# Miniprotein binders against q9h3h3: the designs that were tried, part 82

Target 1, 235 residues: q9h3h3
Amino acid sequence: EDGFTAEHLAAEAMAADMDPWLVFDARTTPATELDAWLAKYPPSQVTRYGDPGSPNSEPVGWIAVYGQGYSPNSGDVQGLQAAWEALQTSGRPITPGTLRQLAITHHVLSGKWLMHLAPGFKLDHAWAGIARAVVEGQLQVAKVSPRAKEGGRQVICVYTDDFTDRLGVLEADSAIRAAGIKCLLTYKPDVYTYLGIYRANRWHLCPTLYESRFQLGGSARGSRVLDRANNVELT
Below, E stands for the ipSAE of ESMFold2; O stands for the ipSAE of OpenDDE; V2 stands for 0.75 times the mean of E and O plus 0.25 times the DockQ between their complexes.

## First folded at step 8 (miniprotein)

Design d4
Fold by ESMFold2-Fast, scan of step 9:
Structure d4 (fold): chain B 235 residues (1-235), chain A 103 residues (1-103)
Amino acid sequence: as target 1 above (235 residues)
Amino acid sequence: GSRELRKEVRELILKAWLLVFKAVELAEKGDYEEAIEVLEQAAELFRDAAELAERAGDPELAIRALEMAAWVLEYIARLLEKQGKPEQARKAKEEAEEIKRKE
């Protein structure tokens, strides 16, 4: 939440990226096997280090589901980092617009809806819904953190391929809500993660682009989406 | 045992990443000298993690840790260039290349 906490979470995520992932890959595995895989590897029970009694014997960084059409493209992250350092030295203003241009130039376009949930039934149920939406083609790819701390929250990340495509970002939100998820969601482009745009950044940029809140009582699309940078309600 | 070694490797890697993000914040504030000092500590921790990963029987993680140590040294070189220290930057780049060759 604060600068230190955001940095610690980022460090944990980078460390997790370096360990093996448990992946259900719909490009090579029949969709009929998903329910058995979800039952074998519920995220509330999969431990970060392969603790005794968990379904994993070895460390796991992430639990992921790849959609049938998933084609990974992280862009040129090294080129992005070099250009970012040049931008800071150039005297040009550092704004959401210049970061967007930097991301487009280096093809670092992916972003993600983030949700944080306590270990337990609600986390496992939410993950199962997201995983099914990915396998059925409503979402492209998603991952969830394993259990690392007693009482600590876990994160589900639902990716879109282009954060500049507002319609695509909103369609992903709708699919998440249709999967039964009711918690707060925030959307962060990966370019912000790679460049270290956190809550307390020196450029006073909003660290996320969108916020989605579940609409209680049900009679509309299921959520209200706010453009956090401009403080404008989109839905 | 191997279980304790697995946890120790991950603790070193987490500590190294925490130092990397601290250095990023320092560099963003223009505190290049302090950022470089912190990054040098991070590079050492990634190298220590690689050695311990080898001993734990995890050569894949050892390679990834060495790749991160090289990446940190390249970042140090870029910050040294910003300070007008091209000779020191060249040495940091050479150290990174040497690590990559020994993978």
Scores: ipSAE 0.620, ipTM 0.888, lowest interface PAE 1.0, mean pLDDT 86
ESMFold2 (binder alone), alone request of step 8: mean pLDDT 87; pTM 0.868

Design d5
Fold by ESMFold2-Fast, scan of step 9:
Structure d5 (fold): chain B 235 residues (1-235), chain A 103 residues (1-103)
Amino acid sequence: as target 1 above (235 residues)
Amino acid sequence: GSRELRKEVRELILKAWLLVFKAVELAEKGDVEEAIKVLEEAAELFREAAELAEKAGDPELAIRALEMAAWVLEYIARLLEKQGDPEKAKELKRRAEEIKKRL
């Protein structure tokens, strides 16, 4: 049942990638302008296809904030896909380890923490917190989906440049929690998206590497992070 | 008007991506011939989207849609090579390269 939704969400994300993005780029724009930009483009009001009554008259795929040190690198996705096809033919076991090695070989290392929120004040507030953390240097880059015409949940994606750098992934989680985010987070390497690893994949791989739950009380990080592949809590 | 045309272009692109993900699933399960048929439909939808995007005054989206059509044709070529049909694979690569020359 959820498999169809996951594939549809992936298709929507790929389609959105092809449309213009509304970007606050801290590499070229002073941080003092962020609050005005956030007020102008609250994600609950920005429409996917454009509407004269919304902040945007033209289609928007994503609303994004780039940090001062952000340097995009998607790696060799074509080489990754060719190697993936060869791996499937080789008879070698398909495991998180072999996918990790494939990603390293082809430099397809980026990944993201995902959170899904209903349109409204809580989404806009969460996005503002994430955006400020990006501009202040605690996170590298983030994006949020615009509002679809038929409604539904929107997604905030907070990227790290290397999913194999566990400390970097955990530091991003800590920064998200420090920004006041309390909802469930899941971490997905971009390599899984390019290779079609979704909920019901034939290799029985977990479609996300990590899961973060807000922890009330004594956690210095503000959350508990689980390695979903190994079912081990990361302290 | 142009707004309805813009929405129509995005609907074609969404349909094309749904077919791409369906084809990936089919290919991974060994239904390669069906995957190729689905991918051929996806490539045509991306091409149609590019033509409509151009008519809508959106040449940037038209370019991205053509890039995806070429990518889909290259994927079909790789599947054909796996099935032992290198001559048809060569033809699909030629079609993809022809699209890339227009970018």
Scores: ipSAE 0.639, ipTM 0.892, lowest interface PAE 1.0, mean pLDDT 86
ESMFold2 (binder alone), alone request of step 8: mean pLDDT 88; pTM 0.871

Design d6
Fold by ESMFold2-Fast, scan of step 9:
Structure d6 (fold): chain B 235 residues (1-235), chain A 103 residues (1-103)
Amino acid sequence: as target 1 above (235 residues)
Amino acid sequence: GSRELRKEVRELILKAWLLVFKAVELAEKGNTEKAIELLEEAAELFREAAELAEKAGDPELAIRALEMAAWVLEYIARLLEKQGHTEEAKKAKEEAEEIKEKE
């Protein structure tokens, strides 16, 4: 249990975005340096505020790995907000489809697979696997939260460029699973975060688009991915 | 800056964002007056955070906090325009533009 509301988690994420990030940037740093960087900055030990005894002396918002081909594009978030307010006053239905169109119009297309893990070896091992997949080109970019308090869970976010590209979203899920991750994953488009779509929203929208569960059965191995918006199994 | 000041800056920023998300929810439910009140408080907290960040020796965070204060003021202006309070909306926009120019 995280013990926080979705709104508190969103506020913490926004505050973290404003602080410095510890970044391994594969566009400028040789892949051979990754293992040393991961050993220096395990997410279970990096503290949010630079507490004594942690590897960081300064506040850290996020620990991130950028892939060789990473090219950030947040889109027109300001235009998205204005259009969202106009949509609400227009009387038009607010559905996953209309939000998708709003996101496309304003180029706010990024989204992420989320996983929450307790601080410790399992978190650090999962992050190392994700980081290697990013540097090797199977994933585009990922980040993990630092340790904020004793006993609180940390989040790993694995981004895709376009949440409307189902194939790309599913390929990211496959790469996460290939890295050895077996926990529950949920996928959230950044447009939902910018517009404040959380669990108890007034439009009764599911706050995540996809859900992935690890399963082994019969002669098949892999994950079950559910499209939460349309209630359809994709795998 | 001292560690104590750095922590205080982050606490102000966290409080400001929490108010922003609460205000968004209230505005969406039609409680525009209360939403504007919380946004005004959030803008002030971002400004306080910017001032403390400067004192803590973090000018980059100070600039980002001011950018957020300007964003909040623009949101206030849009809510005021929807209520027909055009002159108040203009003042909020001018205040946001003043903040952006100081960067």
Scores: ipSAE 0.614, ipTM 0.875, lowest interface PAE 1.0, mean pLDDT 85
ESMFold2 (binder alone), alone request of step 8: mean pLDDT 86; pTM 0.856

Design h1
Fold by ESMFold2-Fast, scan of step 9:
Structure h1 (fold): chain B 235 residues (1-235), chain A 82 residues (1-82)
Amino acid sequence: as target 1 above (235 residues)
Amino acid sequence: SETIEVTVTEETSPEEVAEEIVKALEEGAEKVRLTAYGREAIERALEAIIEVAKRLGRKVRITVTIEEEDGKVKVIITISLE
């Protein structure tokens, strides 16, 4: 946002990943406990660094829900980083295709649908819908940022296990729409995140692979999905 | 405001695309995004943008994203009024 740099955003993301997470884990917790957990930890009220007046007194990096079938696989991030360094010094072209090959080679395949919402009822309602879809098995895993001290929009991330599996990515979009979400969604492979490729990168790459826009009443899918890399409408 | 998407190919007329862009912006479009894949298409897209600048009586903001896929350069050019 205004006054933030790529370096500041990267540092905040790293800190959030390292701070404690509030997790509803459907692998070990009965689904019947979800509604109480959502009421206890609405994202608009959970503070990033803790506040006695909020649901948390200590820092929270992320609020997450794990589905029953969730099996984390980050791939070989260390090998990816080493290969990226080699690619940058090789003088070879840095393209979406070369990044895709690095990701496949190092099994760094996860990606996520992103939605940005202002703190408030709409954010909490959207998160509750996503969390229920995860616990019911329609989505695999999701997380939402807590309310930042500096303010601004919060982000909901809905993960898929393989960004190269287009059908799986589109199925996640459908499940998000079925949960009542109507805002703009953008899909980003985690390989771009691990390599620090954001919208203002030196290689002029678009880190967004897909965009989904809600369509009122006129579409069998309820959304229009664009393949940003090939500029092709998929739905 | 809306974003208008235009694909430029090696058979695209730069003058016709320039006319479309000027009309869209004058009719209130927030921005127009051109996508061109390969050398000849990129040349035509650039010529269209130069023509847009000549026809508009006001400054334009142009942003360019460059990608390379399968040995070809892909250019995405976004044009908006300044």
Scores: ipSAE 0.000, ipTM 0.074, lowest interface PAE 25.3, mean pLDDT 78
ESMFold2 (binder alone), alone request of step 8: mean pLDDT 82; pTM 0.773

Design h10
Amino acid sequence: SETIEVTVTEETSPEEVAEEIVKALEEGAEKVRLTAYGPEAIERALEAIIEVAKRLGRKIRITVTIEEEDGKVKVIITISVE
ESMFold2 (binder alone), alone request of step 8: mean pLDDT 82; pTM 0.763

Design h11
Fold by ESMFold2-Fast, scan of step 9:
Structure h11 (fold): chain B 235 residues (1-235), chain A 80 residues (1-80)
Amino acid sequence: as target 1 above (235 residues)
Amino acid sequence: SETIEVTVTEETSPEEVAEEIVKALEEGAEKVRLTAYGPEAIERALEAIIRVAKRLGRKIRITVTIEDGKVIITISLEKE
């Protein structure tokens, strides 16, 4: 019955992706408008399903900022999902290597650094820092969840275009730290998200590929990054 | 027999992890394995375990191991 919990999480994520997004698109909007947009849509105040007292009267799935050089490439997600269903019925082993191969075959390569923060000033401040880094070109794209009806923490997702490009993943971590972020970060390839594989799953796959911890003064990156699969510290 | 893997971080909700552990065990999982890196993550993992123990009582077995700079906590239902 792990599948029931995973189905709930997958359904919630799919609903958010399909509902309208509030987007600051630096490809078409002047950077000078960012501060006003951030003030209008602080993530701690934007509600998931709309509320007369919030900035939004209609549902909002995500609040996002697209960088000037952002070129969306989700790959062949439909082909990935079809191949995943075939794999599950085939009886073949499901391993990190098998998922990596499916992701490469279908060009579903994006991934994201995640940070979870309680609604409030710290969340809004962290999001503003990330959004500014995206608009200034240090990061490619990011999104933050709206305030849930049930309450709880919100998530900021900072995307990279290729989870197999270790240097690119580490460069994004460095940019997040340079933006003033000091909390724990975890990195997850989008292939796991598209397939509904979360931290608890029947295949015992760890969807977290990297962890980043803030370090004062001792590192050029401002953080220590751990490769979760191999338990090796990366520089 | 099914083992559920859960990663606990400095940002993990102990309440949500506790609910996940209880649900997994009640739904027939053999074990739930928590992996925590660093002092704050370990503290959150322990808080989740305390919540699970309060709910399930002496029906659970908890083991702790240290591997490669991380703490691994394995939770299972006690056999009769």
Scores: ipSAE 0.000, ipTM 0.093, lowest interface PAE 23.7, mean pLDDT 78
ESMFold2 (binder alone), alone request of step 8: mean pLDDT 81; pTM 0.763

Design h13 (at its last look DockQ between E and O 0.06; V2 from the best seeds 0.00; counts 0 for: pae E 19.2 > 1.5, placed apart)
Fold by ESMFold2, look of step 17:
Structure h13 (fold): chain B 235 residues (1-235), chain A 80 residues (1-80)
Amino acid sequence: as target 1 above (235 residues)
Amino acid sequence: SETIEVTVTEETSPEEVAEEIVKALEEGAEKVRLTAYGREAIERALEAIIIVAKRLGPDVRITVTIEDGKVIITISLEKE
């Protein structure tokens, strides 16, 4: 069993070599280059596998923008996963509260606002607005999926560094709305992703913590945010 | 002699699924069946089986069927 750890890491390295990311990193790239980069790599045209006629000749796993203030911290993911295994064998109840405590204990606090858009101008425009917000410092990091061969909706992920900081999560929602995004947003902590907990899971947990719906009028932020776990409006 | 079922979603790590497939087959499972719903999930499942095939070599057999709008991938070890 312990012999599988090195093979895990080798498999991860091989997969990463097959699915590179296209990254604009504001920490090392002048902000004045962003518009040219966005024009070269619109997400509706960057293909997953490097199709003929694409701006990319090689496969692309994700298109990403890192903000100048972005300080990556995945936390103790391996410790989190070990504690999760122990919890499952303990007979103790598995609840959203226990997952929150595991995430806090192991400092796996990141999460993301998600939006799904069809390929085309609306997607490219939304991504450009998000990318500018990241480079300008209103958001920390975002990524968007490339176009798959069959089409279908693509996803933009806008990360926050601490899902337990509700004000920070709401500030990110406000920055997304200020970029002109009006579609439904859903928020998912990374702890659920690292533990393999999906919407249809055997514990009937809801990995979506918040929903954000754009509305005209009302508060200055212009959105209505619902806490899905408690069915409570936060704005 | 058993079949292990795995559901793949858009958030699934191909590397983690590949490890579970290899572990199950090495522990004597007869088959592993991956079910994928939608484009991203199917891509994750395909990435996982490439890793499995590289690790287990020519002994692995992979079949793909479509059922109820889902892609089902069955992985097993060949027997002589």
Scores: ipSAE 0.000, ipTM 0.129, lowest interface PAE 19.2, mean pLDDT 79
Fold by OpenDDE base, look of step 17:
Structure h13 (fold): chain B 235 residues (1-235), chain A 80 residues (1-80)
Amino acid sequence: as target 1 above (235 residues)
Amino acid sequence: SETIEVTVTEETSPEEVAEEIVKALEEGAEKVRLTAYGREAIERALEAIIIVAKRLGPDVRITVTIEDGKVIITISLEKE
């Protein structure tokens, strides 16, 4: 029971997207500088509001790493939102299929693997592994939330271009596992974020499409991925 | 009870939104509901509300809520 209401999570997510980001862009910055950047801005020490003694003096919404192949394409988010309002007004049933169709229609297809970790060495180490995988081209883009005052869990988001591309989603899981990440992963389409569909939403929609559990010695991928919509194991 | 829905985007001017709100209320709408997604839209919605509040005075009830990843602002005239 992470006691954050869906509303609080929405508000914080929106606020974080609005504040400045600390970005390592592999398109413009040599890969050799990554280690120094990671050392300068460890996620466990970067504070959301630039607390005294933190590496950042100003508020930071996210810490991000962009890979060489990263292209910011969010699709038609405005059209998506307008269509969503119209749909709500229509009184038509809202299903996961409806959201998928809206996402496709407006080309809002990005999604992310999410991992939640407590602040500390394990988080910083996980982030370093992910950041390296992004710079090496195994992943396209990732971000991590800064440390909150309340000391809650930080989230690492690893993006994929298309949540409807099951293979791409699974490949990203494999790359995350190869980077040494062993925690639980959940996959959430960005359309669910843009439409504010969080846990316990009024439509009873599950915003998590996939769940990945680390598996020792089992599958070639080192994980078991569950399709939550269909309750089917994909690996 | 007729609720007028207004979606505020980054392209919508606060003045236009304010005019729509005032017009809707003058035309007898019970409530006007603003929906704003993202920073710019929220800022514009808030600016619009400030304009409305200045025009209509103390009889305006304003409620701000966050629902489904958006900011919802409801404006109504307090019924005497």
Scores: ipSAE 0.013, ipTM 0.306, lowest interface PAE 8.9, mean pLDDT 85
Fold by ESMFold2-Fast, scan of step 9:
Structure h13 (fold): chain B 235 residues (1-235), chain A 80 residues (1-80)
Amino acid sequence: as target 1 above (235 residues)
Amino acid sequence: SETIEVTVTEETSPEEVAEEIVKALEEGAEKVRLTAYGREAIERALEAIIIVAKRLGPDVRITVTIEDGKVIITISLEKE
């Protein structure tokens, strides 16, 4: 039953971040070129390590779209990692509150809505919708994983700049839904990714803060959002 | 939690059932339960499950139960 371990997932994430990215950068590239770029690099066909039969012959870690206002700031990830080692050595309880304080102290505030989709038309269509929303300014930045050598689902990540800003997180959810996305979404702060918090972690932490489900004829915003840690429906 | 029930018959397309299963799970269904009775229906259900397992990868969980000559296949995804 164990497909992945936390160590395996962390190692994969680090390798993807270090490998080359395919980027459409709206700060330097005209929006009119987006459709051609999306047609050239559909996520279901771009391979993780390159293949003569795919759009890429070389490894690709991520396929990304940067909005016009995108200004990357990861915070003090090095200081975060040092503080995390100290926390683990201290024997103090590791809780969502402790990790939130660690993130705030080191300015590691970004987070992301995640959607996992099988390779195919639906993934490529969803990514195209998200990419257009980014280029049009409705979302700030997004990326999608290439097709893994071992197969399986791919992930689309839609970023917000501050996971502690609940209104901003909910605004991004609304923009994703407006782009036509109906799949399950979960929200993960980047601090959890940097610290290797995934499912089945030893601290029994929920690896995501929010869950969004599409509701037909439901709330005014087209989705139901649950705060998973506090078990509170935000709607 | 939501369970989607699907009956597979001797006329059922394995590819179409696989698409339905993948769609339901991606949209947040807790599980999809396939029911098949008779050789042709069971063969088509198993072909659909092979397609699903290949598309969803190592996160898919599949259980097979036999009840009164019916094969019941339950499909779910490991949650994040």
Scores: ipSAE 0.289, ipTM 0.711, lowest interface PAE 4.0, mean pLDDT 86
ESMFold2 (binder alone), alone request of step 8: mean pLDDT 82; pTM 0.765
ESMFold2 (binder alone), look of step 17: mean pLDDT 82; pTM 0.768

Design h14
Amino acid sequence: SETIEVTVTEETSPEEVAEEIVKALEEGAEKVRLTAYGREAIERALEAIIEVAKRLGVDVRITVTIETEDGKTKVIITVSLE
ESMFold2 (binder alone), alone request of step 8: mean pLDDT 82; pTM 0.765

Design h15
Amino acid sequence: SETIEVTVTEETSPEEVAEEIVKALEEGAEKVRLTAYGREAIERALEAIIIVAKRLGYRITVTIETEDGKTKVIITISLE
ESMFold2 (binder alone), alone request of step 8: mean pLDDT 77; pTM 0.727

Design h16
Amino acid sequence: SETIEVTVTEETSPEEVAEEIVKALEEGAEKVRLTAYGREAIERALEAIIEVAKRLGRKVKVESIEVEDGKVIITISLEKELE
ESMFold2 (binder alone), alone request of step 8: mean pLDDT 80; pTM 0.752

Design h17
Fold by ESMFold2-Fast, scan of step 9:
Structure h17 (fold): chain B 235 residues (1-235), chain A 80 residues (1-80)
Amino acid sequence: as target 1 above (235 residues)
Amino acid sequence: SETIEVTVTEETSPEEVAEEIVKALEEGAEKVRLTAYGREAIERALEAIIEVAKRLGRKVRITVTIRNGKKVIITISLEE
């Protein structure tokens, strides 16, 4: 993002994925332990490479919460990458439709709602709300980045199983809003992450599929969800 | 491929070069040598080696050579 190369962003993402994660796994840990875990590891205080004054002395790549029903399925990422190389050398147009087809063919279907927040109380409160929604079963899985030494914004990622299932994507948005989240959300399919589709990519693709903005409507709190590729309002 | 040479400039990301150093050492390189010329490049090189030391979580051996007051050569290896 914002002037970093795709190679740089991919290398950072790979390093974070390979470093240790702090995980609350609701499949094996009682829900009653969540509040203590959240108090021990607030994301605004957990440092990427460890510091004596932080909750961690060693590197942390991600802070994650797994729901009781969480069953990871990354699909055929190697097949996806091989097909992507073939597509690039074919000279055929690279569009959201062709990427969607590659993702379906290789069963790389997961995606995520993203929110970017500055380190502080608002981030920690938002993460706590998301984590509780995951443990209570309204969301499947989520993760948040640790604090970078430079002090830039941190990201909360809330995953869904299938980015082609619009109703499932919208239901996740509703659950995020019900958890008290009011900031801007954008939705990115994992296929775009694996293939290095970021801002200012050379194919001029929008790096996210959906955008969600908080709206207060009567007595119900909801959101407006926009299909960014087609500029069509879905809610 | 026992010594990896890296040039640090005023445009080099300290995080990016730190990741490259860690990868090289973990892949069995004997040492990594950073060359930086000028104040901004030297500052970026120093930030990178601090990140390397934190990321590896163990002792690193660092040797610094200053040439003509402006050129800094930093050699990084794992301490035995």
Scores: ipSAE 0.000, ipTM 0.079, lowest interface PAE 25.4, mean pLDDT 78
ESMFold2 (binder alone), alone request of step 8: mean pLDDT 81; pTM 0.756

Design h18
Fold by ESMFold2-Fast, scan of step 9:
Structure h18 (fold): chain B 235 residues (1-235), chain A 81 residues (1-81)
Amino acid sequence: as target 1 above (235 residues)
Amino acid sequence: SETIEVTVTEETSPEEVAEEIVKALEEGAEKVRLTAYGREAIERALEAIIEVEKRLGVYRITVTIEEEDGKVKVIITISLE
């Protein structure tokens, strides 16, 4: 069996981003078309590299839904990558603080809540709920990975504009829970994704900033959110 | 059986490697083995595999991941079925 490392996961993510995406864009497409689009492209059946027996014959990197108010701002990713190379060469310590500073300096502020689900009805149902929340305006944008040829879990990513805005991150968690999602969620800033910070990374950084667990009979939010880096309960 | 060895580095063109893989297999090589050491090289190797996927029909792939001197080494073997 294969093992997964930070380098391997970063390479997989880069390849997916470069391949074509299947997009429902609510900025230009009527909301009434969403249910038909979801039925045509259930993520458990869309294959990563294409298959005549699946909804796609050609490769698909991501399946995405853009909200009506979505305004993409990736920041200066090239400047971020150049600064990252300089930081690694400088011998300066690589910490959450230095990565946060690089992200702010280059305006690479977006981040995402992640959920990992096995292929099947539960994944497709969760994605449909998230997609509807995006089109209805409770979330800004989301994407889900297609089914890998080798199998394994698929990931749903729900984005927020600014990972340094804790209230905005928590509001997104609340909206995900309101959509009926009850699985474990983790939050990762896109700067970590661009720089290849995954589990068991070389710098021993926690690969996610927050963790959200659903709890029965809990608060109105329906979850407990933990700041993983500081081991502090936020809700 | 002939195995073609290809080392992928951070300077390697994924398109050129994909062309080499496709040509070797079409000309009767049993398999092509890519070795990539470190994040940048692994990224290039994966991009080459995606390009090969667009050009080949039925094929087989195996992946081995190893740690060497604090970096990841990935060995990808491609063959026709």
Scores: ipSAE 0.000, ipTM 0.066, lowest interface PAE 25.8, mean pLDDT 78
ESMFold2 (binder alone), alone request of step 8: mean pLDDT 80; pTM 0.747

Design h2
Fold by ESMFold2-Fast, scan of step 9:
Structure h2 (fold): chain B 235 residues (1-235), chain A 80 residues (1-80)
Amino acid sequence: as target 1 above (235 residues)
Amino acid sequence: SETIEVTVTEETSPEEVAEEIVKALEEGAEKVRLTAYGREAIERALEAIIEVAKRLGRKVRITVTIEDGKVIITISLEKE
């Protein structure tokens, strides 16, 4: 997540928002159709820009699953961006607390757990587990990147609606682990993405709030969670 | 060696609990154990430990166990 590859993937993910998405929407589609949809669109085979040899001939930006209770609320992103520009010209300190306050004021509260996996069976299996958890109501919404033209790891994003709700963030981690996911997870508020703040930034802000590591035979949660900013271990 | 027990509720001030924890550890308590039930109480407990971590830095070991509607937090000074 703080490596060069993770920053590159984050930038590509932002750019992909402009292209069409492949969506399984549980609000309008019966849950019984999920397995067929997952078989048709495995993320390791869906190509970013389309290929006659893949499930898609046209560009795909993201592959997503919306839960039955999913209600999108991006907040006032335009107001957030305007306030951010004003803050930068004001000379006031730019800190994690300042960004948190801006996000709350403009209701830009969503955030996401990220996992990066190489294209292949393990990616497709992980995505299927996450997608089922979303459709069954343990998670609200998730998306996965298609296979990039340049190759490299793909990312699964599992969203929570409020990054300031620590319990909600930790409950999502628990649900991800219950779905059989064992890889490293990192949690990032969307406010950092909307403001273009990645690992290498002028203010030396860490856009990752939490890290989660699978713990074999460990805690009741199945993982160790670290609060990156305060160096506090949660379980 | 002594463990100090603290119960956090929906009415508990995170700042006041953080002050109590810091004082107890500085006065020689081996560890402080927080217990909280319910979402509001748990959030206040988590805010308190973040404040403790800010004040004491890497001198403290904090472990958190979260089970359904309950959290148990143990804070102790890091032994060298």
Scores: ipSAE 0.000, ipTM 0.412, lowest interface PAE 12.9, mean pLDDT 83
ESMFold2 (binder alone), alone request of step 8: mean pLDDT 80; pTM 0.749

